# VH-VL binders against q9h9l3: the designs that were tried, part 56

Target 1, 176 residues: q9h9l3
Amino acid sequence: PRKMVAIDCEMVGTGPKGHVSSLARCSIVNYNGDVLYDEYILPPCHIVDYRTRWSGIRKQHMVNATPFKIARGQILKILTGKIVVGHAIHNDFKALQYFHPKSLTRDTSHIPPLNRKADCPENATMSLKHLTKKLLNRDIQVGKSGHSSVEDAQATMELYKLVEVEWEEHLARNPP

## First folded at step 3 (VH-VL)

Design b6 (framework fv_nivolumab)
Fold by ESMFold2-Fast, scan of step 3:
Structure b6 (fold): chain C 176 residues (1-176), chain A 124 residues (1-124), chain B 107 residues (1-107)
Amino acid sequence: as target 1 above (176 residues)
Amino acid sequence: QVQLVESGGGVVQPGRSLRLDCKASGFTFSDYGMHWVRQAPGKGLEWVAVISYDGSNKYYADSVKGRFTISRDNSKNTLFLQMNSLRAEDTAVYYCAKEGYYKSSGYLRYFDYWGQGTLVTVSS
Amino acid sequence: EIVLTQSPATLSLSPGERATLSCRASQSVDSYLAWYQQKPGQAPRLLIYDASNRATGIPARFSGSGSGTDFTLTISSLEPEDFAVYYCQQYDNWPLTFGQGTKVEIK
């Protein structure tokens, strides 16, 4: 009954030596993989390291980027009250400076049945790229020009759907 | 600046226990998975154990499963390795190691920072 | 487990020469391979990650290449401080594994 969305954020490095991860792009897709939100986001602090290899963010993307405060408001309106699916989603929520209830959070890096289907140890975390290749026979995050947060969010939703029935039953019996 | 400082190493007899600590500073400890890697005298590197950012997932090398326990206290920025039933083959320098850059799409398990290491010698 | 085999075991060269170090995986690790440098009495230092990306502060003379099962670390012109042991490491699958090391020593 609750609506479900998948999220993937891209972060750039701010602060001393670019060590702080600041939100620079966010993509949200619905259950069917349709894009609900996809915007470049301007951090409030000076960008020291674009981390382009992974983020795909370049200086040009910042010119028309949505300011962090505005983007955060838009994103939180989409996420509140919904089941939110992500991979290593703690990092996304931290970049958003947002707390989402654990009961409505689904992290595909921490679902033992999903690892089991991929022939990986249930107690170890695997990358989104690895799980997507093993379970969906699809290559994502190809090349060195950065990842597509839309592609990552779509893959994350599809991965969750593989275990949705059994995992929702598990959570109903074992509330977080 | 990122710093990892190991402590707890020493000389112990076979069958005894020892606990290693690793104090982290200069980064948000609770955001990263942490690992233990060891190196026997004059030998190469051997991965030992990992713990996820929140402590919920742990995984071990077959050589230490059932004997070693990895844990962390994010409020104290400290990583632990409890070593039980120690064997002569466990003699090594033990390094605390931090996972590389993280992103929502995954975990990058190369080690961008290492501690200086702490020597554990198991002998009679 | 994925076995990484490094060759040669020892490479004897003079300063200014090019060093080429190989790492071969028993099965594909895609590009999930890192290279480390270790000097006596010191912890390893990250040089290269994702097969070809230099870590922060690593000089341009260090370069990595390869994908799948065959990887190479190249030092274009050896400096005195580059004589050390080099390890490759895969992080494609569990358990994480390292190669046995290549020692680069002064001829």
Scores: ipSAE 0.358, ipTM 0.791, lowest interface PAE 3.6, mean pLDDT 90
Fold by OpenDDE, second read of step 4:
Structure b6 (fold): chain C 176 residues (1-176), chain A 124 residues (1-124), chain B 107 residues (1-107)
Amino acid sequence: as target 1 above (176 residues)
Amino acid sequence: QVQLVESGGGVVQPGRSLRLDCKASGFTFSDYGMHWVRQAPGKGLEWVAVISYDGSNKYYADSVKGRFTISRDNSKNTLFLQMNSLRAEDTAVYYCAKEGYYKSSGYLRYFDYWGQGTLVTVSS
Amino acid sequence: EIVLTQSPATLSLSPGERATLSCRASQSVDSYLAWYQQKPGQAPRLLIYDASNRATGIPARFSGSGSGTDFTLTISSLEPEDFAVYYCQQYDNWPLTFGQGTKVEIK
C-alpha cells in the first residue's frame, strides 16, 4: 500500500493588485500527523497582499523564506508516488504549479461519505473548519492570526482516516 | 447540492432602484466570496461585483461603481445587490455566482456554481 | 482590463466531430483561465478551471489547454447536448473579464 501524506498551503497576493495567489507556506504531514515539511516560501513576484488575516503570513516570514523553485522541488520530492490528501486540494496544486495524479489524490471537500458522516448533503462543499468541528469536535482556524497550515493538514488527514476504508474501496471499484 | 436562487428582478424605469437577493444552500456560504455577473439580452457575460467571504472587501466593475452596492448576510446565507440610479444599459439577467474555494485565501475567482438568474429590465 | 478574444465566433459542426475553440488574452493570465458552457435559457456551467482542470461532473470529452495568452477548449467528439455558447474567463486580474463567446451550432 502506498504511503499517505496530507498537504496544506497558504497563499499571498501578487500581481498588480495582489489578486494572483502565490504560495507562501506549505505544510505536509504523514499518516500519523507528524510534520514532514513546513516552510515559508518566497514567491517569485513581489507580494502586494500578505492576506495575513487568513493566511497568517507576515512580512517577517518572508525574510528567510525558501525560494519558490527550491521549495517546489522539495515538496514534489515528498509527494511523488504517495497518496496526497487535502481539502480543496486543487488550490494547493495550483499554487504549487503542480498537479498530482488524480488516482493518487484525495480531496476531503469531495468525499460524499465524509459529508454523510457529518450530516451534510453528500454533494455539498463543506469547509475544513466545519467538517473538523462536526466530526472531530475540534476547533481549527480560530482567531484573527490566520490559519495554521500544519493544523489544517493534520485535520485533513484525520478526517480522511474516518472514511479511508470505505472511500478506498469505492475508488478501487470506480477509478477516477 | 449547491443551489443559488436569485430573486428581485423586474421592470423598472430609469433612475429607479432595485434590490436583488440570492439565497445560497449546499455549501458553507460564509467561507466563499460571492459575485454578481450579468448578461444583457442576446449578449455575453459581464462581471459586476464581488464581496469577500466576510464582507470586508468589495469590488465593482467600472460600469456600476457608485450606483450598485453588493452585500451579504452570512447568517441567512444570502447575497444582495442594491442597484441605484438604474440605466437602460443595466437591463440584463443577473446571476449570482459562487467563487471557487481557496482554503488559505478564501477565493478562486472563477465561478463553480451559478444561479438561474433574475431578469432586470430598465425601460421608460 | 484584460481583453479575451474568442474564435471563431460561430462553429458549425456535426455530432461526432471534434470542436476546437480558441481564447486569446490581451496579456498573460498565466493559467487563471476558465471555460463555461451556456445553453439557451440556462445559466452558465463551469467546464474547465485553471486552464486545464475539468470541473466535477464534466465529461472527459471536454479538455482545456494553454497558458499565458493562448488557450484552447477541445470537445473530442461532439454530443447533441454540446451545442451551446462557450465563454472563456480570466481571473488573473481585476476586473474579471469574459470572452465574447463562441457559438457551437449544428451543421
Scores: ipSAE 0.022, ipTM 0.667, lowest interface PAE 4.4, mean pLDDT 91

Design b60 (framework fv_nivolumab)
Fold by ESMFold2-Fast, scan of step 3:
Structure b60 (fold): chain C 176 residues (1-176), chain A 124 residues (1-124), chain B 107 residues (1-107)
Amino acid sequence: as target 1 above (176 residues)
Amino acid sequence: QVQLVESGGGVVQPGRSLRLDCKASGFTFSDYGMHWVRQAPGKGLEWVAVISYDGSNKYYADSVKGRFTISRDNSKNTLFLQMNSLRAEDTAVYYCAREGYYTSGKYLDYFDYWGQGTLVTVSS
Amino acid sequence: EIVLTQSPATLSLSPGERATLSCRASQSVDSYLAWYQQKPGQAPRLLIYDASNRATGIPARFSGSGSGTDFTLTISSLEPEDFAVYYCQQYDNWPLTFGQGTKVEIK
């Protein structure tokens, strides 16, 4: 009975060309989709590119945002010891500068049974938007004003629940 | 269908200037960062420059920094490369290339679509 | 800059044989590595991205593997159209860099 949470992060661009992905928002939901954490986060480096088209982050959100070191500590306290579900979650962990155990990580972009249910090739990386539309008949990430990390975390948890029994059995027989 | 068409290549003397254009069609141009990649005759691929989806951020290879300028016009779906102070070692086929779609907090700077290239020859 | 070293420089093989191409990075690029195929007079074509994901329209005989510093492109059974030059490219660190290429030629 290990607790399970889902995470989704929004990143802004720092460094040369604004191409370094730095954490700027994090949302964590529990198994039922209730929000456990949702904060704007101030990167330690100057923001070169807000990536607003995807992140939904604007300069106003950085006013009174939680500094990265403090937010990281809060987030890691929630994630540690839990099964963490995400989509292309390695990007989130990289932005958090955190390594979560593979045995407790569930990446909905790399679960072959999930792709199979969506009539997609098992080894293809499908977007969260595509899987959510195919399997949950719900549109997420609508428009050009950026994504909701809460909405994305909730969708990710619901997608995982579709294959949870099958995938946990697979992992018990084939530990990573 | 996604298409990238380069133009503006030709023969130019050392020290002169040349401008390359790349016309995009079949996708939302303003959603993608765009790159220039070159290939000298008989040699491998060399990344040259990038411009962000909105044109606000640019970055260059050290070999062209200060001489080349990348720009774009999203209203015309066109990418540009202004090449100044050209040298013999700039002789190459120049490709415009589209980066992977931004996903899960990461720009994906692999190139899913390429133009057919335009040859720039710098010679006396 | 991250240097990518491809080996061998040339592979001489017959149709139906398995081709294994190596790409080694001077430091970790995580999984941010792509493979391209280029035929004479043509633009490069994307084969693999994120180390192991096959691009749209690419035949199942092409597969990629590896992470960190050691990467492999495998062609399980060479078809005549597969004889070409193959390049790896990293996109984890700036500037973007390519390997020098491996030429797969008919024996």
Scores: ipSAE 0.332, ipTM 0.783, lowest interface PAE 3.6, mean pLDDT 91
Fold by OpenDDE, second read of step 4:
Structure b60 (fold): chain C 176 residues (1-176), chain A 124 residues (1-124), chain B 107 residues (1-107)
Amino acid sequence: as target 1 above (176 residues)
Amino acid sequence: QVQLVESGGGVVQPGRSLRLDCKASGFTFSDYGMHWVRQAPGKGLEWVAVISYDGSNKYYADSVKGRFTISRDNSKNTLFLQMNSLRAEDTAVYYCAREGYYTSGKYLDYFDYWGQGTLVTVSS
Amino acid sequence: EIVLTQSPATLSLSPGERATLSCRASQSVDSYLAWYQQKPGQAPRLLIYDASNRATGIPARFSGSGSGTDFTLTISSLEPEDFAVYYCQQYDNWPLTFGQGTKVEIK
């Protein structure tokens, strides 16, 4: 079987009104939760909104941040050939300007067995925070420093592991 | 209770080196970023350097870059500041200070606890 | 670097009076602003963090307000032990910087 990694990204606002989501941090962990990658990333455009309350990103993090193009290369090198697990992962890939094969993608925001296990509607989109609390009895995305992409990536991996066997069997019978 | 105790201060001639130590107790040292802040006699506060919880990341004020090195030994709950090529303008009380908030790599670089400081005097 | 300018340089007041200290940043620091108190011969003590959060153990008479570039530390009713130098500090960008301080002295 292919190796699995979990990814979580933080984005800042760029463009005239700060509505463009640009990658500012990316964290990748392996199956065991070990950090493979965790870097602040400098967007190619001026940052208008750091979205610090959610992203945890501040100006000081951008001073020595890795330029986007370089970071993207590093990240893609890690993701290539892997099963990539994420939560609402389409947002991460969009920020990365990268498309990972669907057959190798696992989105914990769209896994009905996971929602069922958490006593949630199977077709509802539940937050990572909620699922983590329900299934792992763990509080994430707390405090005043914004999200921790490492913590979120780790939580995402742990959640997936709860339904891995069942979901992989499902996917094998129903390839995307 | 959180305690930070600086040591190693003294009188040195310009161009000499000095190492400061800061012994931490009352908290899990390895969970926090640590800073050095200095205060020249009768003057205000000046940030000097920071080191992340695991020592993997360091930043310095421009005034000390290339001359000072911040480091830590988490097994000994000790923060260090190696000061080389000391100048008269480096004369100050040097405080070690704990980062106010640190969780899973998130830094909030205010200082919730300070040591009492150690005086460094650079004079010929 | 971000320059923090405190005003006034010196504030002369009597016990029981209200003290209002200002800190202005050369550019926005959002809410990443802290206030410290320093008495002669002592290390600074954290009073306020994130512009308006009172640190543990700090009396209720101390309060912080503001965001962006303009910040205020208020002491609602000065106690004798409150006469000291007060510093603001930003932690939005490197290098970390302090204001030059405001001395609150007894009138």
Scores: ipSAE 0.008, ipTM 0.584, lowest interface PAE 9.9, mean pLDDT 92

Design b61 (framework fv_amlenetug)
Fold by ESMFold2-Fast, scan of step 3:
Structure b61 (fold): chain C 176 residues (1-176), chain A 124 residues (1-124), chain B 108 residues (1-108)
Amino acid sequence: as target 1 above (176 residues)
Amino acid sequence: EVQLLESGGGLVQTGGSLRLSCAASGFTFSDYAMTWVRQAPGKGLEWVSAISGSGSNTDYADSVKGRFTISRDNSQNTLYLQMNSLRAEDTAVYYCAKEGYYDSSGYLRYFDYWGQGTLVTVSS
Amino acid sequence: EIVLTQSPGTLSLSPGERATLSCRASQSVSSSYLAWYQQKPGQAPRLLIYDASSRATGIPDRFSGSGSGTDFTLTISRLEPEDFAVYYCQQYDNWPLTFGQGTKVEIK
């Protein structure tokens, strides 16, 4: 069957007033949560706002960071042909400037059975932090030193596993 | 034009629950972070909670952590605030507000549009 | 948390006069991540200034913001009758987001 990976990206602000989100870190884990990729990534544009409170990115991380074009190539080689799990994953794909087939994409922010298990409204978008606490009894994104994209990717894979059987059956009956 | 319409406020007993809604129109809802800000009668503004445009990130003021839950339905252009274990100190007008930041991920900034507010009164 | 202290608490002025409102932060606000809002009785707040000095769309040019670090100022160069309101500053440099306690600009 197809291999499955989970992805989480961190973005920094580029462009006027830092309003553009540019990729600055990407983490990819396999089904068991083992790290397949985790690199700081240098955007092609000047960084205006590191967004450190959320991204965890600081100027020193950029010194030896992988240039965007090279990192993108590495990441796409890992994602192509696999089922890719993420939380609000379209933001990650946008930052990668990449199209991934909908049939191979799993977004834990848009899985009604997952919200149902968490006693949340089925069609509302719940944060990764909330779902992880409610369903896995684990605190992620703790403190204000920034998020760990490895931690977020691992949590995202574990959340998907809770509904994998039910959701894959649903997708087989209702192909995207 | 941008419009934000709050609903769900009212009188509730201490320890009770209430869910606020904010219906948004006039902008691409999923591109902007949203926030709840409250104002107790005769007092100033207090930030309560925020959610990123994609909904992947949420944050809460320490006074409401564990009791309030912010969420959004981008298909219906609606923001929610589920309030549990309500206390007298939660009595306030609750405003939903749109972040001025143009990006679904960049949040906890400034608020360029505000709803008219909905009054929540918590009494024993 | 960053505490924002606004002064004076109340300004009693006449139409046509200049209003100068201060907002001081307990620690430095990086990148000038500070906004100003106007609130009239029974109404929602309205954004006036963001990034310390950028005027929001539709806001008259008599409103201006300045300052950096810990000292920020909102200036209304020539008060109009509709400008009598409460004004709040807000920082977005550090979590949690905080507002000042407000300055009331009232008609003399």
Scores: ipSAE 0.014, ipTM 0.620, lowest interface PAE 6.9, mean pLDDT 88

Design b62 (framework fv_amlenetug)
Fold by ESMFold2-Fast, scan of step 3:
Structure b62 (fold): chain C 176 residues (1-176), chain A 124 residues (1-124), chain B 108 residues (1-108)
Amino acid sequence: as target 1 above (176 residues)
Amino acid sequence: EVQLLESGGGLVQTGGSLRLSCAASGFTFSSYAMTWVRQAPGKGLEWVSAISYSGGYTDYADSVKGRFTISRDNSQNTLYLQMNSLRAEDTAVYYCAKEGYYDSSGYLRYFDYWGQGTLVTVSS
Amino acid sequence: EIVLTQSPGTLSLSPGERATLSCRASQSVDSSYLAWYQQKPGQAPRLLIYDASSRATGIPDRFSGSGSGTDFTLTISRLEPEDFAVYYCQQYGSWPLTFGQGTKVEIK
């Protein structure tokens, strides 16, 4: 798999009642799981809800965090022209305010062969935690202190590698 | 403000067909999975069908598989449920619902916004 | 399929009292992916709680959720007149998605 990365972002709540999801951390790993990027990111708006149970973000992480505009530029340089793997990745791209070509996007929450290997209905949407436990026998997102975006990005890449050959062949024959 | 408005319900004979529509507004429709949930008169909630944000993936409850087809038109912000070979037990209020927010660190499938529902009555 | 059993079926209380509603799963619910909804007669369900304990936007703090594994609880600390309704739990830890049969909270 050439020029392929996996991404996982953590979002916090901004705007009225914390309704807006704003990027607060991004982790990107290469095909082998090595970290290419992992930064806490300061949203341009006041944080109303840290969503710590999911994001793992706390106020201390925002001290000296990379401003959104700078982080976005760095992240897009890594993603542009590459196959980007993620789980429910549309949310990550939305938080980045970025459009990535569908032909270069791989969403492990919507890959039928992956669900089949996990003994799940092919078109159901399964959590990253469930697929990782079933297929890699690994527990991620343990406890209530928030998730590790590095751990999630690494698990996402490993899950994709299980179906990479057959899914890339499928996409070549059935372009999105 | 998020709004979901169902239409297309009515009285239909057993073996007949009906198409439900759900008009969505107040959010980026193309970025969220959508679902249909039904409720028979005086009974509880039953999940019926779900469709991914792009329309590329669909799923169905065993009770409707092969008879119902979920689809969406992202250019018109509209969700559909085509119901064929209707049975008396399909009689219910059908709700359109938006799946909750997805985090790349986890995928959530609760329903954060619901339409008002549309009644489907199947009789012979 | 995970079967969710709610108890009691009907809870008769007066305004100002505490309501405690149970939802038990036939198998462990992965990641505490459990939601609670409120439904009033003639209305659509309204999301109250997701991820077992997170309040949905706009939901008053008198509503709280707790639990993990197979045992989950919705608590309403001080019932207001508008809280008399039917409450449903829903799991999304495994497919297919399933709902409990509901608990009716009615005026005594």
Scores: ipSAE 0.000, ipTM 0.481, lowest interface PAE 13.7, mean pLDDT 86

Design b63 (framework fv_unasnemab)
Fold by ESMFold2-Fast, scan of step 3:
Structure b63 (fold): chain C 176 residues (1-176), chain A 126 residues (1-126), chain B 107 residues (1-107)
Amino acid sequence: as target 1 above (176 residues)
Amino acid sequence: EVQLVESGGGLVQPGRSLRLSCTASGFTFGDYAMDWVRQAPGKGLEWVAEIRSKAYGGTTYYAESVKGRFTISRDDSKSIVYLQMNSLRTEDTALYYCAREGYYDSSGYLRYFDYWGKGTTVTVSS
Amino acid sequence: DIQMTQSPSSVSASVGDRVTITCRASQSIDSYLNWYQQKPGKAPKLLIYDASSLQSGVPSRFSGSGSGTDFTLTISSLQPEDFASYFCQQYDNWPLTFGGGTKVEME
């Protein structure tokens, strides 16, 4: 309703020693948690390290993956002009090679009222898993098979909705 | 409570070997990359080696100054990371810290050290 | 290798002062920079990761800023427990490299 989406990306390691984080999956959900985009994305460089424990990505997912250049164009069309919610969202924007305006960015890892509701220090960076358990009473990122970017994006949107009114008022008074 | 306890340091002559151990407790050891970072007396921090978790292939990385002489390894059943140091030089004299690489739930690429041991001293002297 | 240059190497300050420490990378590292605090005889402690993200349990008087090659750690109102050495560290590429450190000393 607020022209707001939530995003979560998964990255794999490319380049020398797998040190470069390259986009390999992106999920975007709307305000209600409905999936707007969810694709495996083929990096332009050879994958050295799938990082499967966290990414959930395996070689089989790359067979029919959308090439990075095409996926990036699709994703940016969804994000442009919208309020974009994420958790540690700078990692996602870096993987997309994209700058989103700070005024339209909401990072649930940096919202003091959200931490306060979770009985955590206001200026600490808490994991998505911890905040989701404390505030939504839901376990995400369970097991060793990797994370679901859809699940993470949905949890992120739900967390933001808990503080949306007070945080939007704060941002109106204190523009970034 | 997360704890990292280093051991194995001591005084050794140039050209000899030492093996450092770091015993971890309070977390699922096998899920984390582990690193060794050293600090020469009165000097700054120098990264030495990294070993990734089995989920990321158990790959190892080394600073150029120690490559070919040092070997990092891990025993997940015992929650221990090791640093085998061969052909020691006087410039290897330092306090050696064991450090855990923290992970973040959304990206999987991390190089920050959220927990450190107290360190074990290695002195290489003739 | 990515060289990390910290300035100043030392600074004398009083409780309540604003302290600023800078770190410069020899090439762009985006936001892949961490800040650590180290007290004499103690292991380093993570203060800030990814240039500006405050670690859990770290007081809000600490803040980080910057991207690319120029980074800053700020202590808005120095407290007695803040007299320590501070190190920046890049994690854009191997080998991981640290700045030379900045000692914050009592005037």
Scores: ipSAE 0.000, ipTM 0.472, lowest interface PAE 12.8, mean pLDDT 86

Design b64 (framework fv_fezakinumab)
Fold by ESMFold2-Fast, scan of step 3:
Structure b64 (fold): chain C 176 residues (1-176), chain A 124 residues (1-124), chain B 111 residues (1-111)
Amino acid sequence: as target 1 above (176 residues)
Amino acid sequence: QVQLVQSGAEVKKPGASVKVSCKASGYTFTDYYMHWVRQAPGQGLEWVGWINPNSGGTFYAQKFRGRVTMTRDTSISTAYMELSRLRSDDTAVYYCAREGYYDSSGYLRYFDYWGRGTLVTVSS
Amino acid sequence: QAVLTQPPSVSGAPGQRVTISCTGSSSNIGAGYDVHWYQQLPGTAPKLLIYDNSNRPSGVPDRFSGSKSGTSASLAITGLQAEDEADYYCQSYDSSLSGWVFGGGTQLTVL
């Protein structure tokens, strides 16, 4: 079995004027896109801005949400020792207050061959929505009700699979 | 001056193994990947695989997996390619070639310097 | 069999122009990977002639030039000279093979 997962997190605004991004949902899928984890997460700080347009998080989702400390433990148990795929994944790890080894991290926003396939400049940071439309011919993050972290994690895994063989070879040649 | 000096010609019987060496000089051996490419008499170039001299990591073309082993010795700036279970159609000139310098982009590069080749003849 | 397709031979007279094509597929040149060209004089190792589609190493005359479009690349040689008689190989990277691939080679004859 391949020890690889994809992750996507939704953040809400906490702190002054909602400037701090705090974890409020996390979705993890396996190599085939099956959901391994998908929970709403209660930040330890007061939510100032739900950022619903992007996060899809609403006040009702917090009623039965898993407290941050407990959710973090569950998530880290899944991620530890696995190759973790994400898009702009530093933001997810920051929200988790977690340091994942670079050798086991794959960020689809920083894979030059993926941009090359999309006819984009190799060092540009392209959005998940753009890459998914260009390479998979699929629209994600549609509408005004917020993003689905499950949908985003699934799209991220599928994008990685397009360059997996080449990029794993590259990383063997150029260990981070 | 970059130089890649290869070991001398070898004559082997079918089923034997051969180990070819490539001694690098004129640059920092561990900063550049080393590739092996072969060319059968009158035929074209065929890529065999690469070794990262810094890490010792290797990758081989599918055709050669299970028969080829690449190693290096950083103390003498030398790369090695060993090919086992030799067949008559392994008769070829075997070249080592240096891949161009990697920048932070991690791009796949061209082969900028080549050894002069080692003729390996496999015959009964 | 070579992964990239080149004509097996081309010929020209001194002073003329020749072009050598290199045709790939969606997993190599068509995927945006750069094309490199090597010159192999009889009895010698290949020498880098053109890299990253159109760049010349120091010491390569400007009468050698390269270009790339779509799934194909081309090497142009102007002002042909007798010493250009050699085999020419194109090279790229193939993502489906995770490795470097070469054309079958083109023997250039200067008449």
Scores: ipSAE 0.000, ipTM 0.475, lowest interface PAE 17.5, mean pLDDT 87

